# Designs tried in a protein design chat: VHH binders against Low-salt glycan biosynthesis nucleotidyltransferase Agl11 (agl11). Part 9

Target 1, 357 residues: Low-salt glycan biosynthesis nucleotidyltransferase Agl11 (agl11), of Haloferax volcanii (d4gu70)
Amino acid sequence: MKGVLLSGGTGSRLRPITHTGPKQLVPVANKPVLEYAVEDLKEAGITEIGVILGHKGREEIQNLLGDGSDYGVEITYIVQGNPLGLAHAAGCAKDFVGDDDFVMYLGDNILKEGVVDLVESFESGDFGAGIALQEVENPQQFGIADVDDQGNVTQLIEKPDEPPTNLALIGMYVFSPAVFDAIEQLEPSWRGELEITDAIQSLLEDGYAIDSHVVEGWWKDTGKPEDILEANQLVLEDKSLKKRGTVSDDATVDGRIELAESATIEDGAVVRGPVSIADGAVIKSGTYVGPYTSVGPNSTLEGVHIENSVVIGESSINTSGRIVDSLLGKGANIGSADDFLPEGRRLVVGENSQLKL

## First folded at step 20 (VHH; from cc5 with D31N)

Design dd2
Fold by OpenDDE, look of step 21:
Structure dd2 (fold): chain B 357 residues (1-357), chain A 117 residues (1-117)
Amino acid sequence: as target 1 above (357 residues)
Amino acid sequence: QGQLVESGGGLVQPGGSLRLSCADAGFTFSNYAMSWYRQAPGKERELVARITSGGRTKYADFVKGRFTISRDNAKSTLYLQMNSLKPEDTAMYYCVALYIGTWTDYWGQGTRVTVSA
């Protein structure tokens, strides 16, 4: 069993954050989203991983993952040319996969339960593919599986106008090499993409059994800022949090706190978990860090009230203001305008920024 | 890389038949998905038929059972048997080889099919 990790896409829905880096490197609970995928694959016993690279963030992804040795895996990089869809990306892995079965993992997805059960179930039978399903509120936005009373997949449809069910395919698949033959015959969908859903449908039509599982745990596609924040909440809720850093005697710390070794909570600061504070981060006096906040590496917070937010890193926040439900890009600099006349907000805002003032 | 050479095109009356051939030179033919495309004057190029490396076939809607795509891996040759030809089938027909491992496609120079009374 090999792993194929997709790390492409423009990340347009996460702009302006993705102007400077790929979306797969955006941190959730102070870990890049892509690392969760690597860990999940390794947990399932998959140590040979092909990483499909798009045009965006190739160097950054390669810098993060290297040859895989830091993660206990072996990584091979495969460059996808034009982004012609998920089935196209899978097809690019044909030579890497060879005659092996493989897990395809979308690198911008996070799954609570990992992929062990999916892999084990697939290996227990004779399947052309294994898919993971979850009930969604907006099935028109997903690949949808229709299943019979026995749980057998009867049809797969990509983004149907009239979905037969609300069971959406999530971003983890198990494939036999037969999927490559299915991919060879694909035509672009109405969306102009080669759809992985169509490839699986093709396998089904050819008589292959499809192993399907409804995922009970949480799953997130981290394509939007709100998805990152929700993922951050979910991970922080479930994660074992350890304090290793320095907490001053006059600081107040309540709840579960992850505090990196070189992180500091100074006198007069208040931190209420669950919270993750990364290396080099400093929480100064007068600061409140509330639940479901992640503070990225080498960030300094002073005087601010912040909760349910992700500070990616290298940021300076020195204000008496309140920050909630926010995703702050790397190197953000937030100050106070209290001493300036005339009164008002002073903003340097990049392209595709969204502000609620 | 290899080269694809089409043959078998020509002038035929409506209702007639033609058999197109495409021979490769320099390909590992069995590893490629093979297709026939056509382009009529003033129209966009369109897929006619495809056969995968595993032998699965797919046809355009306009074929309606009239055409049969087949391959002989031993001879490294692709075929298109065209029956019940219609004037609207008049086009340049191209043989295409696709390797999905690198997602590289190769095109022949084409063979002209003219269906006219």
Scores: ipSAE 0.820, ipTM 0.930, lowest interface PAE 0.5, mean pLDDT 94
Fold by ESMFold2, fold request of step 22:
Structure dd2 (fold): chain B 357 residues (1-357), chain A 117 residues (1-117)
Amino acid sequence: as target 1 above (357 residues)
Amino acid sequence: QGQLVESGGGLVQPGGSLRLSCADAGFTFSNYAMSWYRQAPGKERELVARITSGGRTKYADFVKGRFTISRDNAKSTLYLQMNSLKPEDTAMYYCVALYIGTWTDYWGQGTRVTVSA
């Protein structure tokens, strides 16, 4: 079995954060989203992975993942070029996949379960495809599966006005090579894309059985800032955290903390887990880092109270205030306006920024 | 790139039949979706029929069961059997191969079909 990992898309819903990099590299608990997908594939025994590169962020993704050896896998990069949809991306993997079954994993998705059970379910029968499902509250916003009493898929509908179920397709699929024939017949949808749901529907109409697997535990697509914060909370709750860095004698650390080897918590700082603090980060005097906060690499925090927030990296935060529920982009510089005249906020704010002051 | 060569065109009476062929000995048809397109004088190119690498077929509405697309992958040959030909079928007919692995298509130079009283 091979893996096909999609890393395309503009990430426009995560602007301004994604102006400095692709959405799949936004960290959750200080690990880029894309790495979770690689690890999930590895856990399922998949060591040959094709990474589909979209229009944006190709160099950054290749710099992160390399040849895959750091993850115990072998990575082949495949350029999709113009982004014409998920079925188009899957078609690009045809030569890489050959005659093997493969997992298609949308690289901006994170889930607790991983894909082991999805793969095992697919392998338990003779299926053209298998789809991962989760119950959702707003089924009109998703691709929806209708299933029979044995769990076989009977119909797929993209964003239906009248959903037959609340079982949403989440970003993981297993395919036999038969999917490539289905893709060859597709026409662009109303949004100008070749839809993977149409390819699966074509397999169903050709008489293939289509497996379903309702995943256990949480799942997030990381499409919006709120999703990143929620994913961060969920992962920090589950993650095995290692304290390797330096904690000064007059610092207070309570609860589960991930502290990277070159990270420092200095005198007069307070950290209450679960928290992740990455390499080169320095938590200085007067700083309180509360639960569900991730402080990215080479970031310096001084005098600030921060909680349930993500500092992506290379940021300087020096202010005597409270930051909560926040996503701070790479290279952010947040200082104090105290003692400046005239009194007031000093802002340099870019496209699509969201501030509540 | 591969070179697709169409043959079998010619002059035929209304109601007659022709069989078009398309071959490329240096190219493996088995990995390609294959199509016939046509272009009548003063008109845009239009799909006539498509057959996938797995043998699934699709026809334009104007074909109305008169044409049959088929392929012989062992011989790397694509066929279009055209029956009940009408003057409206007069066009240049093109063989087209699409490889979805790179999303590239390859076009032959075409073969002329003329249906005249």
Scores: ipSAE 0.505, ipTM 0.795, lowest interface PAE 2.0, mean pLDDT 89
Fold by ESMFold2, look of step 21:
Structure dd2 (fold): chain B 357 residues (1-357), chain A 117 residues (1-117)
Amino acid sequence: as target 1 above (357 residues)
Amino acid sequence: QGQLVESGGGLVQPGGSLRLSCADAGFTFSNYAMSWYRQAPGKERELVARITSGGRTKYADFVKGRFTISRDNAKSTLYLQMNSLKPEDTAMYYCVALYIGTWTDYWGQGTRVTVSA
């Protein structure tokens, strides 16, 4: 079984954060989202992974993942030309996949269960494809699978007005090589894209059995800033956190924290877990770091009260204010305007920024 | 890779039959979706028939069971059997190979089919 990991897309809903890099590299609990996908594939016994590169962020993704050896896998990079949809991306992997079955994993997704059970379910029978599903409360907003009493998929329906089930597709698939034949038959959708759901429907119509697997636990796509914050909370709650760095004698640390080896919590700082503090980060006097906060590498925080937030990295925050529920991009510089006239906030705000002041 | 060469075109009476062939000695068809397209003067190219690398076929509605696409991978040859030909079938017919691994297509130079009394 091989893995095909998609890392394309513009990430426009994560602007301005994604102006400096691809959305799949935005960290959750100080780990790029794409790394969770690689680890999930490895845990399912998949050690040959094709990473589909879009037209943005290729170098950054390759620098992160390398040849895969740091993760115990072997990575082949595959460049998608025009971004013509998920079925187009899957087709690009044809030579890499060969005659093997493969997991197609959307690299901006993160989930508790991983893909082991999805793969095992697919392997338990003779299926053309298998799809991962989760029960949702608002099925009209998703692609929905209708299934029979044995769990075989009978129909895929995009955003139905009258949903037959609440089982939504969550962007993890297992395919036999038969999917490539289905992709060869596709016509572009109304969006001008080759849709993977149309390929699966073609397999259904050609008589293939399509497996379904309802995943357990949480799942999140990471398309918007609030999705990143929610994923950060979920991962920090579940993750085993290790304190390896330096905590000064007059610092206060309560609860579970991840403190990287070169990270420092200095005298007069207070940290309340669960939090993650990455390498090179310094939490200085007067700073409070509260639950569900991730402080990215080489960031310095002084005097600030921050909680339920993600500081992506290389940031300097020196202010006495409070920051909550926030996603701060790489290289953010937040200081005080207290001694300036006129009094007030000083802002440099870019395209698609979202602020509550 | 490869240069697709169509053959078998010509002049035929209405109601007649014609068999188009497409081959290239340096082209291995088995990994490609193969198609026939046609273009009448002043019109856009249109799909006539497609046969996938796995052997599945698709036909344009105007075919209506009159045409049959087939492939012989051992000989790297694509065929279009055209029966019950109509004057409206008059066009240049092109052999097309699509490789979805790179989403590249390769077109032949075409063979002329003329249906008239």
Scores: ipSAE 0.513, ipTM 0.815, lowest interface PAE 2.1, mean pLDDT 89
Fold by ESMFold2, fold request of step 22:
Structure dd2 (fold): chain B 357 residues (1-357), chain A 117 residues (1-117)
Amino acid sequence: as target 1 above (357 residues)
Amino acid sequence: QGQLVESGGGLVQPGGSLRLSCADAGFTFSNYAMSWYRQAPGKERELVARITSGGRTKYADFVKGRFTISRDNAKSTLYLQMNSLKPEDTAMYYCVALYIGTWTDYWGQGTRVTVSA
């Protein structure tokens, strides 16, 4: 079985964060989202992974994942030609996959369960495809599956006005090579893309059985800033956190924290878990870091109260205010304007920034 | 080698039949989706029929059961049997091979079909 890991897309809903890199590299609990997918594939015994590169972030993704050896896998990179949807991206993997079955994993998804059970369910029968599902509250936003009492998919509908179920397709699939024949016959949808749901529907029409697996535990697609914050909370709640860095004698640390070996909590700082503090980060005097906060590498915080937030990395925050429910991009510089004339805020704000001042 | 060559076009009366062929000496069709496209003067090209590498067929709505696409992979030959031809079927007909692994298509030079009384 091989893995096909999709890392395309512009990440426009995560702008301005994605102006400095692809959305799949935005960290959750200080680990890029894409790495969770590689780990999930490895856990399912999949060690040959094709990574589909989009138009943006190719160099950054390749620099992160390398040849896969750091993860115990082998990675082959595949450039998507025309970015014409998920079925188009899957087709690009045809030579890499050959005659093997494969997991298709959307690289901006993160979930607790992983894909072991999805793969085992697919292998328990003779299926053309298997799809991962989860119950959702707003099924009109998703591709929706209708399933019989044996767990076979009977119908797939993209973003239905009248959903037959609340079972949404989440970004993991298992395919036999038969999917490539289905992709060959597709035409672009109303939005000009080759839809993976249409390919799966074509397999149904050809008489293939389509397996389903309802995933247990949480799942997030990381398409918007609030999704990143929610994923951060969920991962920090579940993760075994290790305190390995330096905590000064006059610092206060309560609860579970991940403190990387080169990270420092200095005198007069207060940290209350669950929190993740990455290598090279320094939490200085007067700083409070509250629950569900991740402080990225080489970041310095002084005097600030911060909670339920993600600092992506290489940032300097030196202000006496509070920051909550926030996603701060790489290299952010947050200071105080309190003593400057004329009075007022000094802002350098990029395209698509969202501020509540 | 590696050039698609269409044949079998010509002038035919309404209601008549033609069989188009497409061949490529030295190129193997078996891993390609094969298609016929057509282009009438002043119009954009349009899909007529497709046959996948696995043999599944798809037809444009205007075909209405009049055309049949088939392939012979051993001979690397694609066919289009066209029956009950109408004047609106007048066009250049192109053989197209698509490899989805690279999303690369290869086009023949075309063969002209004219349906006129």
Scores: ipSAE 0.498, ipTM 0.796, lowest interface PAE 2.1, mean pLDDT 89

## First folded at step 21 (VHH; from dd2 with K58R)

Design ee1
Fold by ESMFold2, fold request of step 22:
Structure ee1 (fold): chain B 357 residues (1-357), chain A 117 residues (1-117)
Amino acid sequence: as target 1 above (357 residues)
Amino acid sequence: QGQLVESGGGLVQPGGSLRLSCADAGFTFSNYAMSWYRQAPGKERELVARITSGGRTRYADFVKGRFTISRDNAKSTLYLQMNSLKPEDTAMYYCVALYIGTWTDYWGQGTRVTVSA
């Protein structure tokens, strides 16, 4: 079985954060989202992974993942180029997968369960495809699967007005090579893309059995800033956190923290877990870092209260203010204007920034 | 690289039949979706029929029931059996091979079909 990991897309809803890199490299608990996908594939015994590259972010993704050896896998990079849809991306993997079954994993998705059970369910029968599903509260907003009493998919419906179930498709699939024949028959959708759901529906109409697997635990697609923050909370709650760095004698640490080896919590700082603090980060005097905060590499925080927030990295935050529920991009520089005249906020903000001041 | 060569076109009477062929020496069809497209004078090219690498067929609404697409992968040959021909079927007919691994299509030069009394 092989893995096909998609890393394309513009990440427009995560702008301005994604102006410096692809959305799949935005960290959750100080680990790029894409790495969670690689680890999930490895855990399912999948060690040959084709990574589908879009037209942007190729170098960054290749620099992160390399040849896969750091993750115990073998990675082949496959260029899709222009974003012509998920079925188009899957088609690009045809030579890589050959005659093997494969997991298709959308690299901006993160979930507690991983894909072991999805793969085992697919392998337990003779299926053309298997789809991962999750119960959702707002099924009108998703692609929805209708299933029979045996768990076989009977229909796929995009954003139905009257949903027959609350079982939403999430970004994990298992395919037999038969999917390539289905992709060959597709026409572009109204948005000009080849849709993977249309390919699965074509398999269903051609008489293939389509497996379903309802995923246990949480799942997030990391499409919006609030999704990143929620994923950060979920991962920090579940993760075994290791305290390896330096905590000074006059610092206060309550609860579980991940403290990287070169990270420092200095005198006069307070950290209340669960928190992740990455290599090179320094939490200085007067700083409070509250639960569900991730402080990215080489970031310095002084005098600030921060909670339920992600500092992506290489940032300097030196202010007595409070930052909550926030996603701060790489290289953010937040200081104080308290001693300046005229009094007021001094902002340099870019396209698509969201601020509540 | 596609060196597709169509044959079998010509002049026929309304209600008649033609069998188009498309072949290429040294070109292996088995890994390609194969299609027939047509272009009438003054009109855009349009799909007539498609047969996938796995043998599934699709037909444009205007030709269903009159035309049959088939392939012989061992001979790397694509066929279009055209029955009950109408004057509206007059066009250049093109053989097209699509490889989805690279999303590259290869077009033949076409064979002309003229349906006229």
Scores: ipSAE 0.510, ipTM 0.818, lowest interface PAE 2.0, mean pLDDT 89
Fold by OpenDDE, look of step 21:
Parts: C-alpha cells; sequence; structure tokens
Structure ee1 (fold): chain B 357 residues (1-357), chain A 117 residues (1-117)
C-alpha cells in the first residue's frame, strides 16, 4: 500500500499567515501539520508516499520533507497543475500508485487515532474504497455519507443542501486503483470541482463495496485559525510532554510542559501547562504562559500574559498586555505602547488580518 | 504527441442516424478516457458522452438514450452512434482523449454534424 499526501490549496482562510508559507506548514504543538500525516502513514506501515504539490509552498514543503529519509519514508513529489478538486489531485497520483492500493491523506488534517484501523479494515475485505466518517454540526459543508441500518454506505453526496445524515467524510481515504477509473468519468460539480465524494459514489454505483468507519477520536481540518488553536489544545492534551530545557530556580512551572533542549524559562516567569516551548525560545521574567500555549522556536516572551495561543516562531513579545486565543505569525513583534504619547494602539497590519482589541 | 481524427459527420434529416469515428495516431489508446464533445454555433462546448479506460460510460442529459459511445482498443478507435437526431444536435463534434496521470487532454479537429429538414 502506498500513501498519497495532498499538500495543495491556497490557505486563504489562514491569511495573512499563509501569505508567506503554505497552510500545511503551520505548526500544531510546535510540529508542522503535514508531519502528522507523514507519521500517521508510517505508523500504518506505509513508507512510499507521493506528495501532491500545489502552486503554493512547493519549495517549503520539499525543504521540510526532503526525500523522506528523515522520517523513515520514501517521498515522491507530484506537481498538480490547476487545482481542479480533490479527485483531480488523486488522479495525478495514478502513475505513482500503479496497481497498488493507497491511502489518500489531506495534508491539512489531523486525526488522533491515525489511519492504522482504517487501513487494516480495508485490507480485511474486498472494498473499492474505505472512508472515515464523523458527525458534524454543519453537514452542508462536507461530503456526506448515508448509511443503512447495517452500516453500509448507500449514498455519498458532496455538500448537500439537504443532508440525509450528519456523517461527514473526513480527510483520510483508502482507495483501490479502481478509483482512477471512477475519476476518469467525473465532471465538475456545481462548485466547479472534481469531487472525491463523487468518485466514491461512482465506485458504489459500479458495485464496489465501501468500507466505512465512524471515527471515535477527535479530528481537525486546520483550515481556519480557530481550528489550529483547537488542534493545538487537543494535541497538547494527549501528547507526552518532556522537559529538557533550562528552568531557573525562581521560575514557577506547573502542569505538563514540553521544554525543548535549548529553551529557557528564566527567573520570575510562570508557566502552567499543558504548554509546548520550542528550541531557542526564552520565557523571561514577568511572563505568564498559560495552558494550551505553544511557543515556537527562537521566540522571546517578556512581561506578557499569554494563554491558549500559538506563537509560530521567531517572535518577540514584550508587553504587559494579555494575549488569549491568538495565532501569531512567524516573526511577529509585539511591544508595549505604555510609554508613548498620545496613548493608543500602534499597528502595522497586513492584508486579511483579524484583530480583536 | 498523437493526433485524433474524427470522421462520419455530415448532413442528415431529423430522425436520421450517423456514426462518428475517431481514430488515434500515436496514442496508447487503452490508457485514455475518451469523450465526445460538441459545440453548436454561438453556444458553449459541452460533453456528449465519455467512456473510461475501463469501459464505463457517461452521457449528457440531452442524449436520452439516443447516442451510444463505444471503443475498440485493438483498432484504437472511438465511436459515437447517433440515432434519432434532432436539429438541436447540429454542432461540431470533437473527439477527446484524457490521461488523468498527467491530466492532459488531446483534441481532434472535429467533424461537423448538421441535422436539417
Amino acid sequence: as target 1 above (357 residues)
Amino acid sequence: QGQLVESGGGLVQPGGSLRLSCADAGFTFSNYAMSWYRQAPGKERELVARITSGGRTRYADFVKGRFTISRDNAKSTLYLQMNSLKPEDTAMYYCVALYIGTWTDYWGQGTRVTVSA
């Protein structure tokens, strides 16, 4: 079995952060989202991975993953031209996949349980495809599966106006090579995209059995800032956290804390977990780092009260203010205006920035 | 790469039949999904029928059982049997080969079908 990892998309909903990099490289608990996918595939015994590249962030993704050797896998890069949909992206992997079954993994998704169970279930039978489902509050935004009383998939519909169920397809699939024939038959949906949901529906119509599983663990599509923050919370809650860095004697550290080897918590700082602090990060005196905060590499925090936030990295935060529920882009500089007259906020804000002051 | 050459078009009366053919030159024909498209004057190009490399077929809604797409891989030829033709079927008909591995499509020059009393 091979892996097909999708790393396309503009990441428009994560702007302005994605102006400078692809959304798949945004960190959750100080790990790029894309790495979770690679690890999940490897855990399932999949070591041959095709990475589908879009227009955005090709070099950055290739720099991160390389040839896969650092991850114990073999990576082949496939460039997708125009983004015509998920089925299109899958189709681009036809030559790479050959006659093998494969897992398609959306690179901006994180799944707590990985894909081992999905893969094993698929291999235990004769299926055209395997899908993972989760109940969602807004089924109109997803591919939806209708299932009978025995749990058999009877219909798949992409973003229906009147959803038959609230069971949404999540971003992990298992396919037989038969999916390529289905893809060949597709026409653009009303959305103008070649839908993977339609491809699976086509397999079903052709008489293939679809293996379906309702996922019990948490799943996140990290397309929005709030999704990143929630994912960060969930990962930090479950992750084994180790302290390897330097903690000063007069620092207060409570709860679970991941502290990288070259990270430092200085005197007078207070850190309450779960928290992840990356290499080169410095938590200075007067700083409070609260639960579900990730501090990215080479960041310096001084005097700030921060909680439930993601500092991506290379940032300087020196303020007496409070920061909560925030996603801070790489290289962010936050200071205090306390000594400036007239009183007021002084902002340099890029396109598509969101601020609640 | 290769060329697609359509034939079989012409003038026919309403209710009549035509059989279009598309022959490839230089393609691994069996690896391609094949389609017929048409374009009427002043209208947008539209899919008429498609047959996958595996032999699955799809038809536009307006076909309504009147047309049959088929392929002969040994002859590297695509066919469109058109029955019960209507004036609104008047168009240039194009043969298209699609390879999804590279998502590259190839178009023929087209054959004209005119349905008129």
Scores: ipSAE 0.778, ipTM 0.916, lowest interface PAE 0.5, mean pLDDT 94
Fold by ESMFold2, fold request of step 22:
Structure ee1 (fold): chain B 357 residues (1-357), chain A 117 residues (1-117)
Amino acid sequence: as target 1 above (357 residues)
Amino acid sequence: QGQLVESGGGLVQPGGSLRLSCADAGFTFSNYAMSWYRQAPGKERELVARITSGGRTRYADFVKGRFTISRDNAKSTLYLQMNSLKPEDTAMYYCVALYIGTWTDYWGQGTRVTVSA
């Protein structure tokens, strides 16, 4: 079985964060989202992974993943180029996949279960495809599957007005090579893309059984800033956190923290877990870092109270204010205006920034 | 790779039949989706029929039921059986091979079909 890991898309819903890089590299608990997908594939015994590169972020993704050896896998990079849909991306992997079954994993998804059970379910029968599903509260906003008593998919419906179930397709699929024949038949959809759901529908019409697997535990597609914050909370709640760095004698640390080896919590700082603090980060006097906060590499925080937030990295925050529910991009510089006249906030913000002041 | 060569076009009366062929001595069809496209004078090219590498067929709505696409992979030959021809079917007909692994297509030079009394 091989893995096909998608890393395309513009990431427009994560702007301004994604103006300078791909959405799959935004960290959750100080680990890029894409890295969770590689680990999930390896856990399922999949060690040959094709990474589909989109138009944006190719160099950054390759720098992160390399040849896969750091993860115990072998990575081949495959260029899709323009975003012509998931079925187009799958087709690009045809030569890499050959005659093997494969998992298609959307690289902006993160989930507790991983894909072991999805693969096992697919292999338990003779299926053309298998799809991962989760119960959702608002099924009108998703692709929805209807299934029979045996777990076979009977229909797929994109964003139905009257959903027959609350079982939403999430970003994991397993395919036999038969999917390539189905992709060859496709016409572009109303949005100009080759849709993977149309390919699966073609397999149904061809007489293939389509497996389903309802995923246990949480899942996030990490498409918006609030999704990143929620994923950060979920991962920090579940993760075994290791304290390896330096905690000064007059610092207060309560609860579970991840403290990287070169990270420092200085005198007069308060950290209350669950928190992740990455290499090179310094938490200085007067700083409170509260639950569900991730402080990215080489960031310095002084005097600030911060909670339920992600500091992506290389940031300097030196102010007596409070930051909550926030996603701060790489290289953010937040200082104090308290000693300046006229009184007020001094902002330099770019396109698509969202602030509530 | 060789080049795709269409044949079998010509002049035919309305209601008549033609069989188009497409072959290439140096081109193996087995891993390609094969299609017939047509272009009437002054119009854009349009899909007529497609047959996948696995033998599944698809037809444009305007021709379904009158035309039959088929392939013989051993002979690397694509066919289009055209029955009940109408004047609207007058066009240049092109053989097209698509490999989805690279999303690369290859086009023949075309064969002319003229349907008139």
Scores: ipSAE 0.458, ipTM 0.795, lowest interface PAE 2.5, mean pLDDT 89
Fold by ESMFold2, look of step 21:
Structure ee1 (fold): chain B 357 residues (1-357), chain A 117 residues (1-117)
Amino acid sequence: as target 1 above (357 residues)
Amino acid sequence: QGQLVESGGGLVQPGGSLRLSCADAGFTFSNYAMSWYRQAPGKERELVARITSGGRTRYADFVKGRFTISRDNAKSTLYLQMNSLKPEDTAMYYCVALYIGTWTDYWGQGTRVTVSA
């Protein structure tokens, strides 16, 4: 069985955060989202992975993943180029997968369960495809499965105006090579893309059985800033966190923390877990870091109270203010405007920034 | 290396039949989705029928029930059996090969079908 890991897309809904890199590299609990996908594939015994590269972040993705050896896998990179849809991306993997079955994993998805059970379910029968499902609140935004009272897939509909269920195809699929014939038949959808849900529907109409698996536990599509914050909370809650760095004698640390070897918590700082503090980060006097906060590499926090937030990295925060429910991009610099004239806030904000001041 | 050569066109009366052939000179025929397109004078090319590398077929609504697409990979040949021909079927018919691994297509030069009223 092979793995096909998609890392395309522009990440425009995560701007300005994605101006410094592709959305699949935005960290959750200080680990790029894409790494969770590689680990999930490895856990399912999948050691040959084709990574589909889009227009953005090709070099960064290749630098992160390399040849796959750091993860115990072998990675082949495949350029899709134009963002012509998920079925188009899958078609690009045809030579890589050959006659093997494969897992197609959308690299901006993160989930508790991984894909072991999905793969085992697919392998237990003779299926053209296997789909992972979960109930969602906004079914119009997803491919939707209609199932009978036994859980058998009867229909798939891409982004329906009137969804028959709220069971969304989440970003994990298992395919036999038969999917390539289905892709060959496709015409662009109403939005101008070759849709993977249309390919799966074509398999169903051709008489293939379609396996389904409702995933256990949480799942997030990390397409918006609030999704990143929610994923961060979920991962920190579940993860075994390890304290390896330096905690000063007069610092206070309560609860579970991930403290990287070169990270420090200095005198007069208070940290209340679950939190993650990455290599090179320094939590200085007067700082409170509260639950569900991830402080990225080489970041310095002084005097600030921060909670339920992600600091992506290389940031300097030196202010007595309070920051909550926030996603701060790489290289953010937040200081105090006290004692400056004229009085007032000094802001440099980018496209699509969301501020509540 | 890969060249698509169509044959079997000609003049036929309404209600008649023709069988088009397309030879896959130099292609690895079995790896391609194959299609017939047609183009009448002054009009855009339109899909007539498609057969996937795995043998699945699709037909345009205007020709369903009258035409049959088939392929013989051992002979590297694509066929279109055209029955119950109508004057509006008059067009240049093109053989087209698509490889989805690279999303590239190749077109033959066409064979002329004329259905005289």
Scores: ipSAE 0.523, ipTM 0.817, lowest interface PAE 2.0, mean pLDDT 89

